# Designs tried in a protein design chat: VH-VL binders against Protein BCP1 (BCP1). Part 5

Target 1, 247 residues: Protein BCP1 (BCP1), of Saccharomyces cerevisiae (q06338)
Amino acid sequence: ENEEEQNGEEEIVNIDFDFFGGNPEVDFHALKNLLRQLFGPQESTRIQLSSLADLILGSPTTTIKTDGKESDPYCFLSFVDFKANHLSDYVKYLQKVDMRLSTFFKTMIDSGNKNCALVLSERLINMPPEVVPPLYKITLEDVATALGDDKHYDFYIIVTRKYEVNFDTDDDTDSGKRNKNKDERSKKRVKADEVDYFHEEDRFFEKYAKIHFESEAKKGVISSYMILDHEGLVKSIDELETEISTW
Key: E = the ipSAE of ESMFold2; O = the ipSAE of OpenDDE; V2 = 0.75 times the mean of E and O plus 0.25 times the DockQ between their complexes.

## First folded at step 1 (VH-VL)

Design g4 (framework fv_dargistotug; at its last look DockQ between E and O 0.30; V2 from the best seeds 0.00; counts 0 for: pae O 11.7 > 2)
Fold by ESMFold2-Fast, scan of step 1:
Structure g4 (fold): chain C 247 residues (1-247), chain A 121 residues (1-121), chain B 106 residues (1-106)
Amino acid sequence: as target 1 above (247 residues)
Amino acid sequence: QVQLVQSGSELKKPGASVKVSCKASGYTFTDYAMNWVRQAPGQGLEWMGWINTYTGNPTYAQGFTGRFVFSLDTSVSTAYLQISSLKAEDTAVYYCARVPDYEWLGAFDIWGQGTLVTVSS
Amino acid sequence: DIQLTQSPSFLSASVGDRVTITCRASQGISSYLAWYQQKPGKAPKLLIYAASTLQSGVPSRFSGSGSGTEFTLTISSLQPEDFATYYCQQYNSYPTFGGGTKVEIK
């Protein structure tokens, strides 16, 4: 019942956004709200969100706010170092989500020369996609600073969400059996419209992902998991920026 | 319907160990974090930490590391608190308590009845 | 850790009295504060959460108020079953409890 206050959706129009680092004095509960939005109500109860918010605030993190550094963030992006936090609750959660993640994590631990970041990002609904390229660029600069030189992570584990799009008339009419309906392109087109993105950048992340898998839909929302290398992450953001410039 | 039932009182000698159980019923065990709270005789409430019932990962409050271990048996919806190398200062009632379904940190809505652990020679 | 200072530590009252218990946090905790009632030999019972939201089944004579660092639990007309020890608890960070207020009959 407090979820309406915690997960309230706001319409954001013609607002100037400012970028800030994580603020431990103010951001903790807002980050937990955004994480609850990212994971959904059921999965959120399986993660120690308070511990995860602490990891975020101790990591390279950028928030977006409209009323100065002491106000609540509308958006965040964080790169949490995997090796430094491999015993964390969040990593243990990811290991139980899918064996591909646990296998990849073991590979990272066994590797002395490869590193990996856990990427966490969420924003209030209706935030403009134009904030995303500068968000990633600023945070990646902070990562380079934190790693002690111009170094970056080799891999990035992105957890995000998508939603199902339902068409009432198509469901009610029934298109018929597959052996009767010979228009395969029409079915593929309808199926392509079955899922859409909350985060526009995810289309490009999926394009360059080395590993990508998704959960079953729960109340129309799908959890999406991707592993990208650094080149793929940079290309994704550059392509998003290019596409935005054509709008 | 929702309840937490703890094991009975224990009388132990210094240096012994004790394992307190907390059995949950009436809800999905792995959807709620389990917290442990201690109360020494005549004293107030002291939070000891929690355990994620899905991942099994414990988080301990300052002062409750080392000798204190939180664990689970999800097949029987039971959480455990083990205290090793018992000291007189460990004499207290130990409570397990659940947080609401939308938050790992929150108010404790359901409590076990408590287990008195007495450490004396 | 966030420290909670509860006052008074002891209170003597009669049935029908208005009882007020205060809880002060060492730093801002917004509205992330709960109140509990504990009777001798029993586990604590949640009365109020989010500073002012009454738990289901709790009598309306109990109310909570405050935000930031100053919080109050009020019992508008004390009943015989209300003689107990009351605790505040914050959950803005890792949980901490106030020292308790024992409400006894005059």
Scores: ipSAE 0.266, ipTM 0.685, lowest interface PAE 3.7, mean pLDDT 86
Fold by ESMFold2, look of step 2:
Structure g4 (fold): chain C 247 residues (1-247), chain A 121 residues (1-121), chain B 106 residues (1-106)
Amino acid sequence: as target 1 above (247 residues)
Amino acid sequence: QVQLVQSGSELKKPGASVKVSCKASGYTFTDYAMNWVRQAPGQGLEWMGWINTYTGNPTYAQGFTGRFVFSLDTSVSTAYLQISSLKAEDTAVYYCARVPDYEWLGAFDIWGQGTLVTVSS
Amino acid sequence: DIQLTQSPSFLSASVGDRVTITCRASQGISSYLAWYQQKPGKAPKLLIYAASTLQSGVPSRFSGSGSGTEFTLTISSLQPEDFATYYCQQYNSYPTFGGGTKVEIK
């Protein structure tokens, strides 16, 4: 019955996060590493990550660092203009992923009156999701400045990742015969729940996505591709922020 | 066995064009960028650029952005270097090369045997 | 671009000699440096990567050291098959090569 002393039982380490713009003199290699993590080992071989890091550093980009402006970022968010970069290696990659992306990009070029951004964001595993709402708010302000007149993009192409959950990690029980029926029932339920998120914000993005599709799992990683309009993006971030306030 | 096998030597006149091939085997061609390296007679090694073998997007080193074209035929796991409007100073051995471990920047662990292109009247 | 300067450009040595070749970068490249051996009429062969890591199948008499701007390749006891030209290459950014060091038998 010692429940009244919960706050006094464990030491909590406070980490102070600082937000910076992209720094071409410092951030290039760290961004490439975060991009390699974002896309995973298989898709990373299909994207010229050096070129993509350069695009990010020339775009509205916010980084999060703990050891000052000259240190490596632990998190970033960038909005890369589609039309200015539609011949880039990264756009060529996206067009080959799925016909839904190539068709959407053709529509954006042909219509001429709508703008979209290629959204790239990743963080180290220990970075809390609480950084996401201010990260988006700061970076969207930078976008408004870059576009002028408090403008924003009409659409956002988000590439992210999920992972497969594996039930068979503890195989010390040697349960082959007797567990087949239980495994079948567990696999039936987990077949619906065998996938989990790296980015908590993606749960909200999926809710508002106009287009959403995923790859098959490759080495336990599932690539996820989404297109949101601006209203959907803003609602997603607002709802995430509200959810965080209940934690 | 990972290998890069290049096309044979070429003798060309100034103003002609040449297309050097580099056929990969023993690995998934579209998972690794293909690099091109030039070596003029008695000279050092000179990186010319690379091509993304999945997207087909080339990147050229400074000085190679005009008459030099990288291309692919992924159906036969082959990369190509085309040089147009050949000049005497294009006389060189041209190598294709690959980096290991899915890296874009790295050391070249696998090289083709080289293709000598000689440009002479 | 990052320039690499090799020294010496040429050396003459006997079998059994200890040989040291240097490579100097025009700016810091951390440990993103490789060494190659090239024999006449042949493609370059990777010896060392990451400044000091020996490539599989390369004899242990080859070693590399250095970081930042100054790097060395050492052959502890020169063998007849080691007479070749040696190149350094950086991959801190888009690749560049040193000018080469030709090692000849005395």
Scores: ipSAE 0.069, ipTM 0.640, lowest interface PAE 6.2, mean pLDDT 86
Fold by OpenDDE, look of step 2:
Structure g4 (fold): chain C 247 residues (1-247), chain A 121 residues (1-121), chain B 106 residues (1-106)
Amino acid sequence: as target 1 above (247 residues)
Amino acid sequence: QVQLVQSGSELKKPGASVKVSCKASGYTFTDYAMNWVRQAPGQGLEWMGWINTYTGNPTYAQGFTGRFVFSLDTSVSTAYLQISSLKAEDTAVYYCARVPDYEWLGAFDIWGQGTLVTVSS
Amino acid sequence: DIQLTQSPSFLSASVGDRVTITCRASQGISSYLAWYQQKPGKAPKLLIYAASTLQSGVPSRFSGSGSGTEFTLTISSLQPEDFATYYCQQYNSYPTFGGGTKVEIK
């Protein structure tokens, strides 16, 4: 977080990214850390992160590592089956976060023929978005194998975050003065130009989302929820890949 | 001031039920997970489980299923522990403890004063 | 469940002494370890979290170190108010406590 301007010689460090399947014996701790990052300090207290990590490691998951298969992952993507895990703490959490999610889950249960994946993904902030298209492609292939017959999910629920660009982090010190005016700012719809993405891919996901809604900004962070169909997910990744090729 | 205040000591007969309360003040109740910890006389600390104060979902540790029920009244920022079919072995001090704003599983930064439950015939 | 073994279970020390308590985990818990002080008839008090971070209001004579499976609580100079039972607790998984270390006056 602290750009210490180390004026040090920009040693171009070449980092190789390798893709691995989730390893329950190695990745658990790192996954918890990434999940803590994904949900942030507040929401992470509302989720059983250890249970969620176990759930992820029991699901089609791809990780990215730089120091071999026994190292900690710097990135992960997981598709957790909703129906198989409908009683999980994570699903219960999602149901309580927003009624739209609860309603959607009910619809999925009632339909009987549609399936949904809970998408969880996080990476270190300094990881390039170039890793995202292959990450999704690899994981989707694993899903197809897991489901059999090259099947895929019908819907994907993505939980992610956005941030306010002009949010002065310095205000965390003066906890004392409930400035009445902060409550009014929290109600202000953050202008689109004042919000940015932690994950570039979310720009494309939002474009193709069937359902998209956001929380109010809390400490400069906005929780974003998207429901995509399979076509929308694929298109999002394809467009991201195309965009990346222009960089 | 951030604090947890528990209900007073209880004396019960075997087979009875008890409900211990833990009232939070000085902070947003739903932002922090609440845990229950048991300590038998002269023994160590034992984690009983936790309740998600945001969702209301309880999780019980092994050995604390069935007779133990966690519940909430968020309107009064209070967590409850109910023990049914009390046994002599349930004699202990029961603590509620808050987890700080970093994870549901964490260190317990704020504790209630404890509630002694004595089960004696 | 992750088991925590504290050593020693009992120690006698004098005021001014350096005291060291060890906590060993049955498996790696990274830095997800806390230390508590408990006095008779009182609730535990958090001293250290994240293996080495001092809780606010705790005297600087308390320090924690370690990672993985071995952790240490150190009191650099024991004070009269420090005679108590100390517990380690892991929260990498479902919380578990060590058996405690009673620090008694010599």
Scores: ipSAE 0.000, ipTM 0.505, lowest interface PAE 11.7, mean pLDDT 87
ESMFold2 (binder alone), look of step 2: mean pLDDT 93; pTM 0.948
ESMFold2-Fast, scan of step 4: ipSAE 0.036; ipTM 0.577

Design g7 (framework fv_dargistotug)
Fold by ESMFold2-Fast, scan of step 1:
Structure g7 (fold): chain C 247 residues (1-247), chain A 123 residues (1-123), chain B 106 residues (1-106)
Amino acid sequence: as target 1 above (247 residues)
Amino acid sequence: QVQLVQSGSELKKPGASVKVSCKASGYTFTSYAMNWVRQAPGQGLEWMGWINTYTGEPTYAQGFTGRFVFSLDTSVSTAYLQISSLKAEDTAVYYCAREGYDILTGYYPLDYWGQGTLVTVSS
Amino acid sequence: DIQLTQSPSFLSASVGDRVTITCRASQDISSYLAWYQQKPGKAPKLLIYAASTLQSGVPSRFSGSGSGTEFTLTISSLQPEDFATYYCQQLNSYPTFGGGTKVEIK
């Protein structure tokens, strides 16, 4: 049948957001649902999501909730240690995605000093981007606690998603309405034949990524993979925070 | 300017212990692993292992466990190699060498080396 | 452990000669191969990494090639300062060195 998936959209405007650590008694099923959203229905079948949710709950993780610590999270961010989990199902999945990831992982395994975090983050639609800088700051502080004060990972592997603006949505079939832009930058506007971000931070992550590649679009959704060093991650979040302050 | 400076030559009797130092300068010490490489007189290079300078965790090659200990003093950017219960076959030049890293090639060669410390074990 | 075999073990050459040294790995190491130069009484110096990438400050007469199990170091026009022992090293597993090739003046 042609039944559309119901996402249960909600408005989270002008609500108090609270930050919590991962709660294995409550968060497991909600994390699996957010992971399914992150990877999409097709890629989700190639990953053992239950095992991945367990890795997240065993790692530095921050969730955002509106109804106390016992409620379901609207958002999460996790830094999963690569070397400690390099035999996991998720790492095996990533090694099959692209040779750049498998080459990078071999470099991490073979290096005496270098390590990386597998970054996993997703949130419900209409979450305000203002929550993102404090989310990363809190989770990075938890990483420093886990690794030892003032310590951090060398690299961060970010997996995210983007969408095609005109994929079966508000398709302008009126041939008389051509978009004539005065400035080249205006060509990047919504309603052009282009891609856009679910997560505002990804624009800055892409800017500082040492390695960046994307999947082919599947039903208008593109998977995006980035490797950033620590300096690049921090600069990305700082620039996002600065931009938000101008809103 | 990256520099690795090792301690001076040692002459030891069998059964004694020796501690070789390798002082790093010109870079962030904890960002690069330190390798140890041995060269017996007239022989080739032999990799002994490395120490992660960030965590302090050592990794030893086969044949260098037990009597050989890698350690650090990060406050003075120095790595150490200690050899206990010295044997005549331990006579060699011992080198420290930094594990470089190039993200573009995904490579980690030994890009800077200490001058070497000759350890002679004889009666 | 991955074994590296260098050939020849020694060679005699004159200034201006083209010198080629071969390194053979016991298994596929892709391009994870480095070359070092060691002069008598001195520490080794990195020449080439990733099989063919020249280290900064190394003269352009040095070049590396190969992948998989067969690698070569070439010196296009040997200079007096190039008389040394050369070592290959693999980084596809725990590091191992080749036996070395001594380049002597004729």
Scores: ipSAE 0.015, ipTM 0.556, lowest interface PAE 6.5, mean pLDDT 85

Design p1 (framework fv_prolgolimab)
Fold by ESMFold2-Fast, scan of step 1:
Structure p1 (fold): chain C 247 residues (1-247), chain A 124 residues (1-124), chain B 106 residues (1-106)
Amino acid sequence: as target 1 above (247 residues)
Amino acid sequence: QVQLVQSGGGLVQPGGSLRLSCAASGFTFSSYAMYWVRQVPGKGLEWVSAISGSGGSTYYADSVKGRFAISRVNAKNTMYLQMNSLRAEDTAVYYCAKDLGYYDFWSGYPLDYWGQGTLVTVSS
Amino acid sequence: QPVLTQPLSVSVALGQTARITCGGNNIGSKNVHWYQQKPGQAPVLVIYRDSNRPSGIPERFSGSNSGNTATLTISRAQAGDEADYYCQVWDSSTAVFGTGTKLTVL
């Protein structure tokens, strides 16, 4: 509809998003802040975030900004080469998270012709999900340039977060009553009533993941770890793009 | 493979109207912003108009505002440029082009695929 | 709108390095894209976001962008590189093209 299109145009805040490569002179502190958001306050203390930001700035990386190249990024995506950085602090952190990751990493090191990227991405709240497919496509083109004839990675390690919809951080409805059996039963609960995603793409990443595992919820936030092959990554982004097209 | 196939164009008298078409294939059409860029024979490139993937946002160069209307029919994978009140200075080859933008925002990404061009001649 | 100024023409000897500049106020704060156009053909993207090459574009093509000048560099120039070259930036949802440079390969 013409009138609906004009009304939507009037109500929508049109933002001029630009995609930039990583800028070591400007992006370092903003990337550290986005990484703290990605990992949360507790896990962030187990990672050398300054070293990780440096890895990002030395890797195929795309940022999204609204105020030009020299402003702070609102969003980033990076593909950090695993083999080149397998002795990094971040890889050591991942190896301690779960045996499935350390076993997979050993398989990658033992392989002469398979490669793997550590995927790091985060954005400010209320960034439109429509930025995500171009973000991945742009960064994958940068990867193709960096890898030469091998135009992509075989595998991708994705670390992300999601939340429990009905979690109440402030409420203590049973204050003043002790029930050890009720508390013990509650502690054994491993699943929220409903879960939702901070990153829209993660619904599709989970669908195509070869390996997927999650942390226990902490203050309603769950850490999610996934390993995808290239076909799975591409299908995830294509399905997100298709879903967006129905909006 | 991405393809943009243009049609329309031709000779029109000053004050007349003409509609250009750009038929797209090989990508999810509704997910990408589209553009019209023109080139006077022997001169440089000049941006004319842009439309978001949803069709909800449209933009125009000052030289064509109020005379040209960009539109798209996503179900038909086709974009249009309706040109009214044509002037001699509108004589140019018109290109349609694709961006990696989605819906009602601009990606700032380059114009990665271009149509073959359509000549519009405004003369008496 | 920002004005992007390019030299009208640049000549380069076969096998030598050509440099095409794109001047604009504070252009270093923007992403610069470069297009190659041969006579009778649509433009072709050769560099995006200042320095990145699309798949299929040879490594001889490179770019830089800082301050008030962006530069397209074509190393080991070949006869087939002879074309018009345009820089382009985005300015609030509008595409601004440079004045264009004709590259002649001698």
Scores: ipSAE 0.000, ipTM 0.476, lowest interface PAE 14.9, mean pLDDT 83

Design p10 (framework fv_prolgolimab)
Fold by ESMFold2-Fast, scan of step 1:
Structure p10 (fold): chain C 247 residues (1-247), chain A 126 residues (1-126), chain B 106 residues (1-106)
Amino acid sequence: as target 1 above (247 residues)
Amino acid sequence: QVQLVQSGGGLVQPGGSLRLSCAASGFTFSSYAMYWVRQVPGKGLEWVSAISGSGGSTYYADSVKGRFAISRVNAKNTMYLQMNSLRAEDTAVYYCARGEPYYYGSGSWTNWFDPWGQGTLVTVSS
Amino acid sequence: QPVLTQPLSVSVALGQTARITCGGNNIGSKNVHWYQQKPGQAPVLVIYRDSNRPSGIPERFSGSNSGNTATLTISRAQAGDEADYYCQVWDSSTAVFGTGTKLTVL
């Protein structure tokens, strides 16, 4: 007799997501694609994505897959060590993004005792946020292994993205300007200051961020940069997990 | 910190029933799959049953299917194993264990078991 | 249901390296976890997902998994490492444990 399972269709996702370590034999190209999604077409040309994918695969990294270890990942999270990679192309890119990042990195080097992780994470749009707390918890265990048991980074540099909900969609709501002249067809961004998150965890990361700044919107997409300490990172994930448990 | 404390167990005659309990503390109980694993004295580990975080999905080893029922009451942070129609072959130490990390879905898992409860001896004899 | 085969026993001299194998068809495509069990005690996780150590497990413990064999390696063996060791995988919705290996430190 086959085993019967209880019906739990409302809260049980009918997709079997499994967590794996980074696999250098199969993950490289999928990681590059997810990185292009994370940074967008303009910013991704300013980053050597192949070398960044190699850094990820050499760092504590977790992927999420549905068809076993050798399939393509739907999602990844990586903690790239700053001190070990402070001369990397990606760090040079971050230093050029904003003075706050270059000042912070100099502070890490000058302190001698502090270190930070460069956090890189992206997933396919339709992945459930329920994957996020376990994703961070398993990868933080891998960090403890890499740094020595029970150790963690002091700070985490998170790069993510947000979007303008109503980008370039309000042209026909202005009843006084509804005609086909050239001025009406001029570029308009968004009329309401409404922004939403691609990643639900970012709402909690922003709450606990010690430093948070954003780029100007480019085609409705905003790059967001945050620096969290370890306590802030853990609290963010715990609060997300608590909220998910009420769903 | 994170703890699992077991209770129940004891001596029961063949054909009898017994209920084991596993009380959890130090983590969000409803977010984690939970498991029962047993061990016949002097023998190896044998997986018995699993329950999803919500309690919506349950799984059983073929040897106990139809006789054992796993359940949980998330409001009480407690999991149960109801054992019916007990046989001499069910004599074992029963461990509860938490699945890491949080899992959802109904198929293949990659979870490891951490932590484990202290174990409860069940003896089925006449 | 797949069977995970372990050697019944392995002996290692104090300070030397012990290797405990776990054999299974295409086991390298799965995540393998390892547990240590001392007499009268509950099992303790020592390796998860092939090669990762949980907090509190000494660096002497390491793991690998490829092809048809996963291996738990215990370097610089100590008397306190004497225990039964079990590998574990998931086969669909079923957890499968290895047959277990008794490690003796001479």
Scores: ipSAE 0.012, ipTM 0.576, lowest interface PAE 8.6, mean pLDDT 84

Design p11 (framework fv_prolgolimab)
Fold by ESMFold2-Fast, scan of step 1:
Structure p11 (fold): chain C 247 residues (1-247), chain A 122 residues (1-122), chain B 106 residues (1-106)
Amino acid sequence: as target 1 above (247 residues)
Amino acid sequence: QVQLVQSGGGLVQPGGSLRLSCAASGFTFSSYAMYWVRQVPGKGLEWVSAISGSGGYTYYADSVKGRFAISRVNAKNTMYLQMNSLRAEDTAVYYCAKSPEYFDWLSGMDVWGQGTLVTVSS
Amino acid sequence: QPVLTQPLSVSVALGQTARITCGGNNIGSKYVHWYQQKPGQAPVLVIYRDSNRPSGIPERFSGSNSGNTATLTISRAQAGDEADYYCQVWDSSTAVFGTGTKLTVL
């Protein structure tokens, strides 16, 4: 487009992102909404979201807000201590998701000297990925403060979601002369199984994951579960930051 | 120099007992899950048992549950398989194997012992 | 009972590509590991977590896993690749090995 290329008007919106600790007085309901987004409608009914929001607010947690500390968070990241919360509803849910998680958790309990964090993070769709590296860096500093002596967890259990690129959620009630078009679409399989990420950081988490598995797609959305060690987590965030610098 | 050295195989009568040993060296033994896998001569691999790094959790194949007991003595860097009420169909080469990392329990088995033949025959 | 089905045998000509399959319901949702076993020897891990090669395993070995089928691919087959191959997954706190495939190189 000549007009847009030469004299196109772009609305630039400067958004002032501020980072805050979790606030039990303000953040509870917004966190529940973000958790419902993370898990989706079906899985959310299998998790006690109010208890999970309380767990997050009692753990090292960073939120991102655009309208000051009293506004709703549009993004959060939390590191929930596994051993301190191994009897929680959320851990019971994770143990039922896959044997890899339940076996790993038993190994953590068994070890005596190792621990992991349950990582929970979600953001509104319009939040830029540029907020992610500082989000993780700030929250990991809070973890070091909580654990003492600049300590960190040995492992991180990341729960996230992906989507099928060509999934059509809308019903097509028109069957008339478009029947042949539907048949032709069905023959094209190249993009039918293509998957993409809601969260850009997940590409790097997958690269460094020691364990990674996924649910079956439900209405085009796939739940993804990863276990990373500390070095893998740090490398993932560093590589994301490097890639963002090239944008 | 990570290695597993096995011993304790031999000939035993049906209904008898036998204990296999697997001596580990070159790694922090207590931090890794350990496994027993058997193979009837000329046949395929069959998983038998698994034990967590601490020894607190044990798992068994249905075919051996109630008859075999896996254990470990971390101070001696040694794992054992106590086999009781042995049957002719338990005749096999028994391998011990280790997990790559204790948090990677459900991954592959990266280091294997040399194998120990157990023959159950009258 | 084994849950994972492999072909009993596969033949490949020297320098050609061999493909060994491992069939299991929804196996693509699990990590698949592959072992090579030569006569009189303990198994050797050749592929772990679907597609990763341990140190010392030549790049001719590769793996994939999707849907109901995992595949071990051996390109540029050599005489030394003749062996039995086993796939393996974890299921319900148990390890399950495939039925095994004997690879013969012409």
Scores: ipSAE 0.006, ipTM 0.443, lowest interface PAE 12.0, mean pLDDT 83

